VHH binders against a6qnr0. Designs and how they scored, part 30

Target 1, 346 residues: a6qnr0
Amino acid sequence: MRLVHLDLKGAPPKVCYLSEIFPLFRALGANGILIEYEDMFPYEGHLRLLRAKHAYSPSEIKEILHLATLNELEVIPLVQTFGHMEFVLKHEALAHLREVARFPNTLNPHKEESLALVTAMIDQVMELHPGARWFHVGCDEVYYLGEGETSRQWLQQEPNSKAKLCLSHMEAVASHMRARYPTTTPLMWDDMLRDIPEDQLSGSRVPQLVEPVLWDYGADLDLHGKALLVEKYRKSGFSWLWAASAFKGATGVNQSLTPIEHHLRNHLQWLQVAGSVPADTLRGIILTGWQRYDHFSVLCELLPVGIPSLAVCLQALLHGDFAENVKARVENFLGISSLEEMSFRR

## First folded at step 6 (VHH; framework vhh_7ubx_2)

Design s75
Fold by ESMFold2-Fast, scan of step 6:
Parts: C-alpha cells; sequence; structure tokens
Structure s75 (fold): chain B 346 residues (1-346), chain A 121 residues (1-121)
C-alpha cells in the first residue's frame, strides 16, 4: 500500500479542501491515507476536554470517510498512546498521568488510568471508523521514559528493565485493540523497538500483535543497516512491516539537494530497501507530511512544495523509479514545463 | 478497606470444568479492571485473563478458548469459567485488582488469598 499521512493538529483543513485533494492523491497513485487527528477529533463525554474549539464534528468525520471511499483511499486512523501526548497531558486534570511531572510528552505506563485513557481515545475513534483494517497507535519518541519517580523505583528491582516497561505498555494497548477489534491490526512507529535485542522482543507478545512502521526521512539511508533491522524484526516474530518516508519537511543545511530532490531520493532509497528484503515482508509505505504545531499552522505548506513533492514521490513509488518518462508524466499532470520551476531553496 | 475473596476451586478430572468467583469489597468495583492470576507449586505467578472496566477482555495464550472471564458489577463479583481443564492448570488461582500489561509487568496493588484448583485423576 501507498498511504499519504495527514497531520491535522492546530488548523484542520475544511472538508471542501479534502474533497479537492483526495481525488488528486488517488490520481497520483495513493491507495490510502493515514489520518492523525490529535485534538481535531470530536472526542466526547469524559474526553471532551481533549477536543479543540475548532475540531471536526462527527458528521464532518463521516463526510471525510465518505470522500475517502469515493476515491478508493483506505483510511487508517492514528492516535498517539505513549509519546507525543502533549495535547492530552497539557490539561491540569490529566497532568498526574505524566511520566515526568515537568514534561507533558510521555504517558506514565505504571498507572491503570493511563491505559484506560488511551484505550477510551482509541474506542471513540474506532466508533467513527468501524471498518478500519489497520489502526496506528503511535508510540514514537517516548522521551523521558524511565525517569519518573515510579519508574525509577520499579527499575531498581530485578528483572525489570526500560525495554520491559516500554514493551509492557505497547502490549497492553495493542492487546486491547486485538481483543475488542479482532479484524483491525495495530501499527506503531518502530524507533522505540530499534535498540531492543531480539530475545527481549521475542519474549514479549508485541511481535504477534502489531505491524511496526520503520521510519527514516534521510536522502541517504543505511541500506545494509535497514536490512539487518528488518531481519531482526522478522526473527523476533513480526509478520509484516511498513516503511515510512517523508514528502515534506526539513532537508538539512549541508545537503545541496532541493526539498523535492531530497524527498525523491528518500523514496528511491526505500525502494532499494524493499528490494533487499523478502517479497512478503513490507505491507506498504507511508508518505509522511508532518505539520508544525502552532495556533496559526495551516495545511497550506502543501501548496508550494508539498503537492509537487508528493506527486514526484508517489509516481516514483508506483513506477519503481523516476526515469524521464515518469518525470514527464508528473510535469504534465502538474501543468508545468519543468520540475525545476517548483524546486527552490528557502 | 480493599478485600478480594476467591471461591469455587477444588479437585476436578482432566477435561472437566470449574467456575471461580471473586467477591470484591472496599472500592468502586465497576471503576477497575480485574484480573485472574495463577501460581503453580514451585513456579512464579502466571497471568491468565483480564477484564477491563468497560468490559473488554484479554487472555493468556495458554487459556484462550478454554477460559472465560466475566464480571457482575451489580454484585461486585468477578468470575472465571474454566473448561477442558488439564493437569497443567493445577495452581492456586488469585483474583487481583488491576490489569496485566504484558512483558512481565505486575501492577497489582491488591490480590486475594487464592483458591486451589487441582486437576488429576
Amino acid sequence: as target 1 above (346 residues)
Amino acid sequence: QVQLVESGGGLVQPGGSLRLSCAASGFTFSSYSMTWVRQAPGKGPEWIATIYSGGSTMYADSTKGRFTISRDNAKNTLYLQMTSLKPEDTALYYCARGYYRGSGYWPFDYRGPGTQVTVSS
């Protein structure tokens, strides 16, 4: 599968805008979307405090899903359940669930209320996505894990470890999903798993419950290292894996590539990784489009670089390369004489 | 004060069935996840099943399809229906407040005294 990631925090695009871009995604070769609602999801009941003032309504969510169906785009919702929990843990009422009191980033995995909170969030999102075959539970960049007072005390006891703490929360969340939604497979970002030894991964139930998403946005990937990492996950018991690239974002000050060239190279590198692993290993690739959180942030960042970059990257994935004929297709589709017209330095 | 009291254990033949009960008091039962844990002689504790406050359930691989966890919030009672019992199911069965998070994590703050289940001829 080829999924476009929509990061909706802060300034969600109106449904009418999505009605314009979903046909474009389909035309360019996407066959799904990963939708990260954050506080734009219309949480209700005891979770109403998580809803932003300008969040989508339930009927707007249904309209978005209808638009996806019309354009043959499979929808995978994403709810952060461990790291990147600022929109949840910033609230005074939920601050006691922080791993470290000073930082609203990471959920305390020792508290039963933590699991109750994130599973309630999952359940409300699933209620509006009843046919979801996959659901992404986040779990990336779990900063400060192990540094809370409860964790520090727990880690003093054998055989406890930071890896066990991390895996225990992941297993709890994924087990809830599998038990309640048996036709839905949880996904999670892989960065917290990368340094965990094979024997510890195999010792947990996580490999049987989730499909990890290996992310790397660089123009030059460590192809051999990626192949070894995939092999470690396979040996640990994971059945299917996903890749994640980026079609927009920072390119780095010392790279001489334009943003489009950087992102195209990232996708070509992921194709090399895909070619180096067994054919039944990677389920798909997620093209991430991260948005900066700010009260004034808008999806308009797609306009100057994002859409041309997305077109280039999707077409390269679809055709397995970015030869002159594919480049010509993209240029014709975008109505431009040369991609260099859209490539620029900031 | 929190109190958990198990009952329903006993001697049963292989292939037989037993229903365990756990009477809870001293807390708002409906607000908590509840778990069954067992400990065989000379072995460490093994998680068996969890039922969340919302009704969702999780089972250990060794008991899937054979055991059913359930609760009656009006009676503050947790149940474990065990079928197709095997000699290896012989253990002291504990009712615990809380849930199993996997990977060897044991967060239970309260556990009952246990009820003995013996599966033999």
Scores: ipSAE 0.000, ipTM 0.263, lowest interface PAE 12.5, mean pLDDT 85

Design s76
Fold by ESMFold2-Fast, scan of step 6:
Structure s76 (fold): chain B 346 residues (1-346), chain A 121 residues (1-121)
Amino acid sequence: as target 1 above (346 residues)
Amino acid sequence: QVQLVESGGGLVQPGGSLRLSCAASGFTFSSYGMTWVRQAPGKGPEWIATIYSGGSTMYADSTKGRFTISRDNAKNTLYLQMTSLKPEDTALYYCARGYYRGSGYWPFDYRGPGTQVTVSS
């Protein structure tokens, strides 16, 4: 699969805008979308405090899903359940669920109320996404895990470890999903799994419950290292994996390339990784489109440069390269004479 | 003070059935997930089934399809209906406050003294 990631934090595109870009995604070769709602989802009841004032309504979500169906785009919703929980844990009513009292980014995995909270969020999102075959539960960049008072005390007992704590929460969330939604497979970002030894992973139930998404947005990937990581995950018991690239976002590491060249290179590198692993290993690739939020809260929508980059990247994935004929096709889709003449923000 | 008291264990023949109960007191039962755990002779504790506060359930593969976990919040009572019992199911069964949190992590902060289930050869 080729999925476009929509980062809806704080600034939801109007449904009429999505009605214009979904046909474009389809035409460029996408066959799904990963929707990261955050505070734009219309949470209700005891979770109503989580929704932003300008969040989508339930009827707007249903319209978005209808538009996706019309354009043959598989929808995968994403709800953060461990890290990146600032929009949840910033609320004083929920501050007691923080792993570290000072920092609102990580959920305390020792409290049953923590699991009750994130599973309630999942359940409300699933209610509006009946028939979702995949659901992304986040679990990336779980900073400060193990640093809370309860965790420090728990870690003093044998055979407890930070890896076991991490895997236990992941297993609890994924187990809830598999039990309540047996036709839905949980996805999660892989960074918290990368450094966990194979024997520890295979000793957990996580490989039987989730499909990890391996992400790397660099212009030059460690191809051999990626192949070894894929092999480790397969040996640990994971049946399927996903890749994640980026079609927009920061390119600060190698600024000798234009942003479009950087993102194209990233996708060509992922094609090489895909070619180096067994055919039944990767289910698809997610093209991430992260929004940049300034300190002064100016939301960055999909920029004009984002669409050209997406077109280049999707067509490169669809055709297996970016030869002159594929480049000409993209230029024709965008109505431009040359991709080299496009200006863009860094 | 939190207390959990199991009952319903006993001697049963292979293929038989038993219903275990766990009476809870000292906390708001409806707000907590509840778990059944067993410990066979000479082995460590094994997770069997969890019922979350919202009513969703999860089972170990060894018992799925044979055991059913349920709860009655009005009576502060947890149940485990066991069918098609095998000699391998012989163990001390105890209930615990908390949900299964994965491999190597026992999520319960309190558990009962247990009720013995013996499946005769």
Scores: ipSAE 0.000, ipTM 0.252, lowest interface PAE 12.9, mean pLDDT 84

Design s77
Fold by ESMFold2-Fast, scan of step 6:
Structure s77 (fold): chain B 346 residues (1-346), chain A 121 residues (1-121)
Amino acid sequence: as target 1 above (346 residues)
Amino acid sequence: QVQLVESGGGLVQPGGSLRLSCAASGFTFSSYVMTWVRQAPGKGPEWIATIYSGGSTMYADSTKGRFTISRDNAKNTLYLQMTSLKPEDTALYYCARGYYRGSGYWPFDYRGPGTQVTVSS
């Protein structure tokens, strides 16, 4: 698959805009969407405090899903269940669920209430996505895991480890999803799994429950290192993996490439990785489009700004390269005479 | 109306060679990545080789050095030259539009009906 990631944090597009852009995604070669709702999802009941003032209504969510269906785009919803929980844990009523009291980013995995909270969030999102074949549960960048008082005490006992703590929460979330939604497969970002030894991964139920998404947004990928990481995951018992690139956001300040050149190179490198790993390993690639690099950043990379990069990257994936005829097709899709108008120079 | 039609399969002795062809119509062939996939009896589909619009190629480890994928954009035809054929190469061979590496949802828009290759004495 080729999924476009929609990060709805802080700048959610109106449904009327999505009615214009979904046909374009399809025309460019996308066949799915990863929707990261965050506080734009219309949570209800005891979770109503999580919704932003201008969150989508349930009717608007249904309209978005209808638009996706009309454009042959598979929808995968994303709900953070471990890290990146600031929109949840910033609330004083839920601050007691923080791993570290000072930092609202990471959920305390020792509290039964933590699992109850994130599974309730998953359940409400699933009620509006009943046909979802995949559901992304986040679990990336779980900063400060193990640093809370309960975790520090727990880690003093053998055979407990940070890896075991991490895997136990992941297993609990994924087990809930598999049990309640047997036709839906949980996905999670792979960074918290990268440094866990094969024997600890295979000793967990996580490999039987989830499909990890290997993300790397660099212009140069360590092809050998990626192949070894894929082999570790396969030996650990994971059945399928996904790749994730970036078409906007996630560019560093010190780069010799233009943003479009950086993202194009990232996608071509992922094609090299895909060609170097065993067949029947990768389900697809997720083109991530981050709205904000930092929650406190004054810069916001809105979706419309990323469309030229998305077009270049999707067409490069579809055609396996970015030769002159592919470049001409992108220029035609964008209604421009030359990509040089976008500061893209060869 | 996209159509892909494979030909060139048949019975061949171990160590022999075959050249498969895939005739494409209904789309701008030169603009698309094209792939060969095979399916052996009782097994799932296996990716064999991909050729990109610019001419770059990728091969599965099992076929690298033995198979050569190529295209003729003027004739809207995709080819697979197979050499040093082994009994385990016996399968139905499909050409496909797009990049497909496994049985999952990797973008695989269209495929032909396939051409049978049997490697036996």
Scores: ipSAE 0.000, ipTM 0.127, lowest interface PAE 19.5, mean pLDDT 83

Design s78
Fold by ESMFold2-Fast, scan of step 6:
Structure s78 (fold): chain B 346 residues (1-346), chain A 121 residues (1-121)
Amino acid sequence: as target 1 above (346 residues)
Amino acid sequence: QVQLVESGGGLVQPGGSLRLSCAASGFTFDSYAMTWVRQAPGKGPEWIATIYSGGSTMYADSTKGRFTISRDNAKNTLYLQMTSLKPEDTALYYCARGYYRGSGYWPFDYRGPGTQVTVSS
C-alpha cells in the first residue's frame, strides 16, 4: 500500500478542502491515508476534556470517511498510546498518569488507569471506524520511560528491564485491540523496538500482535543496516512490516538540497530497501506529513505547500523512478508548466 | 491487610469441569482488575485470564473458549469456571490483584497461596 499521513495537530484542513485533495491523492497513486487526529477527534463522555474547542464533529468524521471511500482510499486511524501524549497528559485531571511528573510526554505504564485511558480512546475512535483493517497505536519516542519513581523501583528487581517494561505496555494495548477487534491489526512505529535484542522480542507476544512501521526520513539511508533490521524483525516473529518516509517537513539546517529533492531521494532510497528484502516482507509505505516537527528538523511545512513534494514522491514510488516522463506526469496532475516554479530545483 | 484465598481445586478426569473461587479482603475489590495465573511443577507462572474493574475480560490462547473468568463485587469474590479440562491444565492456580501486561512481566503486587488442580486418569 501507499498511504498519505495526515497530521491534524494544530492546523487541520477543513472537510471541504479534503474533498478537493482526496481525488488528487488517488490520481497521484495513493491508496490509503493514515489519520492522526490527536485533539481534533470528537472524544465524548469522560474523555470529552481531550477534544479541542474546534475539533471535528462525529458527522464531520463520517464525511471524511465517506470522501475516502469515494476515492478508494483505505483509512487507518492513529491514536498515541504511550509517547507523544501531551494533549492528554497536560490536563490536571490526568497528570497523575505521567511517567515523570514534570513532563506530559509519556504515559506511566504501571498504572491500571493508564491502560483503561488509552483503550477507551481506541474504543471511541474505532466506533467511528468500524471497518478498519489496521489501527496505528503510535508508541514512538517514549521519552523518560523508566525514569518515574514507580518505574525506578520496579527496575531494581531482577529480571526487570526497560525493554520488558516497554514491551509489556505494547502487548497490553495490542492484546486489547486483537481481543476487541479481531479483524483489525495494530501498527506501531518501530523506534522503541530497534535496540531490543531478538531473543527479548521473540520472548514477548508483540511480534504476533502488531506490524511495525520502520521510519527514516533521510536523503541517504543505510541500506545494509535497514536490511539487517528487517531480518531481525522477521526472525523475531513479525509477519509483516511497513516503511515510512516523509513528503514534507524541514530537511534540517543544511540547505544544499531543496525540500523536494531531499524527499524524492528519501523515497528512491526506500525503493532500494524494498528491492533488497523478500517480496512478502513490506505491506506498504507511509508518506508522513508532519505539521509540528520533522524528526530531522524543528521546522515544519504545511500540507498545501507539501502537495508538489507529495506528487513527486507518490509518482516516483508508483513508477519506480523519477525520469523525465514521470516528471511530466506530475506537472500535468498539478496543472503547472514546470516543477521548478514550485521549488523543485531551488 | 490485603489477602487473597483460593479454593475449589481438586482431582478431575479429562473432559471434566471445575469452578475456582478467590476470596479477597483488605482492599476496594471493585476498583481493581483481577487475574488468574497457574504454575505447573517445574515451570514458571502462566497467565490465564484477567477481568478488569469495568467487567471486560481477556484470556490466554490456551484457555479461550474453555475457561470463563467472572467476579461478584458484592461478595469480593473472583471466579474461574473451567470446562473441557486437559492433563496439561494440571497446575497450582492462584489469583492475583492486577492485570496482565505481557509475557515475562509480573505486575501483581499480591497473590494467593493457590489451589491445586490435577487432571488425570
Scores: ipSAE 0.000, ipTM 0.228, lowest interface PAE 15.4, mean pLDDT 84

Design s79
Fold by ESMFold2-Fast, scan of step 6:
Structure s79 (fold): chain B 346 residues (1-346), chain A 121 residues (1-121)
Amino acid sequence: as target 1 above (346 residues)
Amino acid sequence: QVQLVESGGGLVQPGGSLRLSCAASGFTFSSHAMTWVRQAPGKGPEWIATIYSGGSTMYADSTKGRFTISRDNAKNTLYLQMTSLKPEDTALYYCARGYYRGSGYWPFDYRGPGTQVTVSS
């Protein structure tokens, strides 16, 4: 699969704008979207406090899903359930669920209320996404895990470890998902799993419950290291894995690459990784489009400049390379005479 | 077990240069993206540069073209070469493990104690 990631925090795109870009995504070769709603999801009831003032309505969510269906785009929703929970844990009513009191990013995995909170979030999102085959539960960059008072006390007991704490929460969330939604497979970012030894992973139920998403946004990947990591995950019991790249982001001048060249190279490197592992290993690739912190870019919209990079990257993935004929096809599709024109943004 | 220790900060004149180092231990350094973040007095933390495991780099607009992030995997060391320093570059500079998404919070679980950079005439 080739999924376009939509990071909707802040000021989300209007539905009418999405009606214009979903056909574009399909035309470029995407066959799905990963939607990271954050506070733009219309949470209700005891979770109403999580939604932003201008969050989508349930009707708007249904319209977005209808538009995805019309364009043959598989929708995978994403709900953070461990790290990156600032939009949830910033609320004083929920601050007691923080792993570390001063930092609102990580959920305390020891509290029963923590699991109740994130499973309620999952359940509300699933109610508006009936038939979702995959659901991403986040779990990346779980900063300060193990640093809370409860965690420090728990870690003093043998055989407890930080890895066991991490895997226990992941297992609890994924088990809820599998039990309530047996045709839906949880996905999670893989960074919290990378340093966990194979024997600890295989001793956990996590490999039977989730499909990890291996992310790396660099122009040069450690191809051998990626192959070893994939092999470790397969031997640990994971049935399928995903890759994640990036189609937008700032690049350094000393790389000798333009931003578009950087992202294109990232995708070509992931194709190299895919070619070096068994055919039944990678289910798809997620092209991430993270929203940048920028005081001048408060309005959250897909930037026009992001579309050329997305077109280049999707077409490279679709055709297996970015030869001159593919480049010409992208240039014609975007209505430009040369992609080199996009390189001179200075 | 994870430790990050910064060094190389100091007082420098506007237009000058400094090279910061970060010694890492307790994890497989070569497998992780590494980031430099700074915090000026009275301000929140600001992401400045990231280097991925494969060597690719990203920079904040405020430092692009002036700062160069690099790594030496054999020595488990991260570097930041700073040139054309300005008074507004004055801050405590931290080395951190991972990639910053620009959330406005300080989410890094592993960062060093920081090294002070002061740019003044």
Scores: ipSAE 0.005, ipTM 0.432, lowest interface PAE 10.6, mean pLDDT 85

Design s8
Fold by ESMFold2-Fast, scan of step 6:
Structure s8 (fold): chain B 346 residues (1-346), chain A 121 residues (1-121)
Amino acid sequence: as target 1 above (346 residues)
Amino acid sequence: QVQLVESGGGLVQPGGSLRLSCAASGFTFSSYAMTWVRQAPGKGPEWIATIYSGGSTMYADSTKGRFTISRDNAKNTLYLQMTSLKPEDTALYYCARGYYFGSGYWPFDYRGPGTQVTVSS
């Protein structure tokens, strides 16, 4: 699959705008979308505090899903359940669920209330996404894990480890999904799994429950290292894996390439990785479109200005390269005489 | 109008060989990755091999070492050379435009009508 990731925090596009860009995604070669709602999802009941004032309504979510169906785009929702929990844990009522009191990034995995919270979030999102085949539960960049008082005491007992703590929470979340939604497969970002030895992964139930998403947004990937990592995951019992690249954002601050050149190289490198692993290993690639963290506000919408990069990257994936003829096709598609006419620097 | 037409299928004995061809028209063939997919009776489609516009190739584990995908851009033709054929290779073989990223789904925008390969004694 070729999925476009929509990061909807901050200034998310209106539904009418999505009705214009979903046909474009399909025309460029996408066949699905990964939607990261964050506080734009219309959480209700005891979770109402999590939604932004201008969050989508349930009817708007249904309209977005209808638009995706009309354009033959598979929808995979994403809910963070471990790291990147700031929009949840910033609330005073939920601060007691932080792993470390002064940092709202990471959920405390020792509290039963933590699991109850994230599974309730998953359940409300699933209620509006009937028939979802995959559901992304996040679990990336779980900073400060093990540094809370309860974790530090727990880790002092043999045979406990940070890996065991991490895998335990992942198992709990994924087991909830598998039990309640047996036709939905959980996805997780892979960074918290990368350094866990094969025997510990095999000893957990995680490989039977989830499909990991291997992410790297660099222009120069460690191709051999990626192939070895894929082999480790397969030997650990994971049946399917995903790749994740970036079509906007995540380029770093000290870069000699234009943003579009950086993103194109990232995608071509992932094609090399895909070609170096067994054919029935990767389900697809997720083209991530992270919202820019820019302390100086810009007036232009980030998603519209990312479209040229998305077109280049999707077409490179579709054609397996970005030779002059593919470049000409993209230029014709975008209605421009050359890609060099466009400024991709920000 | 994009058109893909497969040929070369037929009845072959176990251990035998066949060469499939796919004639492409209506698009710039050399600009696209091309893929072979098969569908056995009562089964869903199974990806077999992909060849990129630059010539790099990828194979399914079930066919790696036995099948060879190739292309002739001057003739707008895709090929699949099959060797050491097994009864399990019996299927309708399709030519498709695009590459396969291991999705388990049929993501291709165009495919041909297929050519039947039957491996039996």
Scores: ipSAE 0.000, ipTM 0.266, lowest interface PAE 12.8, mean pLDDT 84

Design s80
Fold by ESMFold2-Fast, scan of step 6:
Structure s80 (fold): chain B 346 residues (1-346), chain A 121 residues (1-121)
Amino acid sequence: as target 1 above (346 residues)
Amino acid sequence: QVQLVESGGGLVQPGGSLRLSCAASGFTFSSYAMTWVRQAPGKGPEWIATIFSGGSTMYADSTKGRFTISRDNAKNTLYLQMTSLKPEDTALYYCARGYYRGSGYWPFDYRGPGTQVTVSS
């Protein structure tokens, strides 16, 4: 699969705009979308406090799903359940669920109420996505895990470890999904799994419950290292894996490539990784389109700005390269004479 | 215009300490999250730590407990206190404006030229 990631934080596109771009996604070679709602999801009842002022309505969500169906785009919703919980844990009523009291980013995995909260979020999202075959539960960048008072006390006891703490929460969330939604497979970002030894991974139930998404947005990937990491996950018991790349945003430090060139190179490198692993290993690739989290910057890359990059990257993935004929095809899709006119700096 | 200038790098022996500084100008420093990123020889950029406008901090697991990020809004200066330095910490260290999700994908709008840290006997 080739999924386009929609990060709806900040200024989410109107449904009428999505009706224009979903056909374009399909034409470019996408066959699914990963929707990261954050506070744009219309949470209700006891979760109503999580809803942003301008969140989508339930009817708008249903319209988005209908548009995806019309364009043969598989929808995978994403709900953060461990890290990146700022939109949830910033609320005073939920601050007691923080791993570390002064930081709203990480959920305390020791509290039964923490699991109740994130499973309630999953359940409300699933209620509006009843046909979802995959559901992404996040679990990336779980900063300060182990630093809360309860965690520090728990970690002093053998054989407890930070890895076991991490895996226990992941297992609880994924087990809820598998039990309640037996036709839906949980996905999670792989960064918190990378440093966990194979024996601890295989000793947990996590490999039987989830499909990890290996992400790397660099222009130069460690191809051999990626192949070894894939092998480690397979040996740990994971049945299928996903890759994740990036199609939009400025790249940071010591940028020698334009953003489009950087993203194209990232995708070509992932094609090489895919070619170096067994055919029954990677289910697909997620082209991520992250929004900036700098609340004081008025400049952010919205989805429309990234479309030329997305077109280049999707077509490179579809055709297995970006030779002159593929480049010409992208130029024709976009109605432009040259992609050089669409290049971004920084 | 926005400028970020790092200083404080140098040669240090294993187990030693260094304090890096980043002087910021051309913007309202107190309103922005600030980040330290490093690039070791032959490797891609690695996010090290972020300090938000409100003072909250986040660290990479490789440096947590050894490095401390801090800021002085009155001086428009970002700091990184590094302790228990290892040869593996050898890298060019960059100051960047903002906080952005994900490793290896750095949508920073401004970064400094960097300051070299070498940990060797």
Scores: ipSAE 0.000, ipTM 0.174, lowest interface PAE 16.3, mean pLDDT 83

Design s81
Fold by ESMFold2-Fast, scan of step 6:
Structure s81 (fold): chain B 346 residues (1-346), chain A 121 residues (1-121)
Amino acid sequence: as target 1 above (346 residues)
Amino acid sequence: QVQLVESGGGLVQPGGSLRLSCAASGFTFSSYAMTWVRQAPGKGPEWIATIYTGGSTMYADSTKGRFTISRDNAKNTLYLQMTSLKPEDTALYYCARGYYRGSGYWPFDYRGPGTQVTVSS
């Protein structure tokens, strides 16, 4: 699969705009979308406080799913359940669920209320996505894990470790999903798993419950290292893996636009990784489109800026290379005479 | 208290190599992404490389293929191996706690005092 990631933090594109962009995604070679709602999802009831002012309505979500169906795009929703929980844990009512009181980014995995919170979020999103075959539960960059008072006390006990703490929360979230939604497979970002030894991974239930998404946005990948990491995951019991690349937003902290060359090289490197691992290992690749933090930014303006990069990257993946004929097709599709005429910013 | 202390800088000729180290203390090093940034004379800070908790790395295009970021969690130490150094690499190099995920959010809680790298004949 070739999924386009939509980072909807703070600025949801209008449904009418998505009605234009989804056919474009399909035409470029995408066959799915990963939707990271954050505060743009219309949470209700006791979770209503999580909604942003301009969040989609339930009817708008249904319209988006209908548009995806019309364009043969598989929809995978993403809900952060461990790290990147700022939109949740910034609220005073939920601050007691922080791993570290000072920092709102990581959920305290020791509290039963933490699991109740994230499973309630998952359940509300699943209510609007009843046919989802996959659901991404996040779990990346769980910074400050182990730094809270409860975790410090817990880690002093035998035989506890941060890996065990991390895997226990992941198992609890994934077990909820598998039990309640047996036709939906949880995905999670792999960074918290990379340094966990094979014997600890195989000793947990996580490999039987989730499909990890291996992300790397570099223009030059450690191809041998990626192959070894894939082998470790397979030996640990994971059945399927995913790759994740970037078509925008991953080339430097001070840049407003991502250079097309960087992202094209990233995708060509992932093609080499895919060619070096056994068949039936990778389900697909997720082309991530991270939003830059800018209080004046609007997603509908930022997404069109990323379209040339997305077109280049999707077509390279679809055709297995970026030879002159593929480049010519992209130039024709974008209505330009040469990709070299585009401005590239470092 | 969080502390980051860089070392390994110095004067080197074009084409040369240097290895920078950053000793971290006062926090659980393995739980944080770590970053190298530099500030050249008369310029603002420039992100160079990030290594995430899972070992994945990301590099600025200006240093890609020439610099390698790595970490040793057992020693609470961050490294930057620099090769094929150019006069344009002359800068104060400092390590920082934090990451760049491509979302535009850059949580630099702490950085070290820096180590000077000068590339000249």
Scores: ipSAE 0.000, ipTM 0.267, lowest interface PAE 13.9, mean pLDDT 83

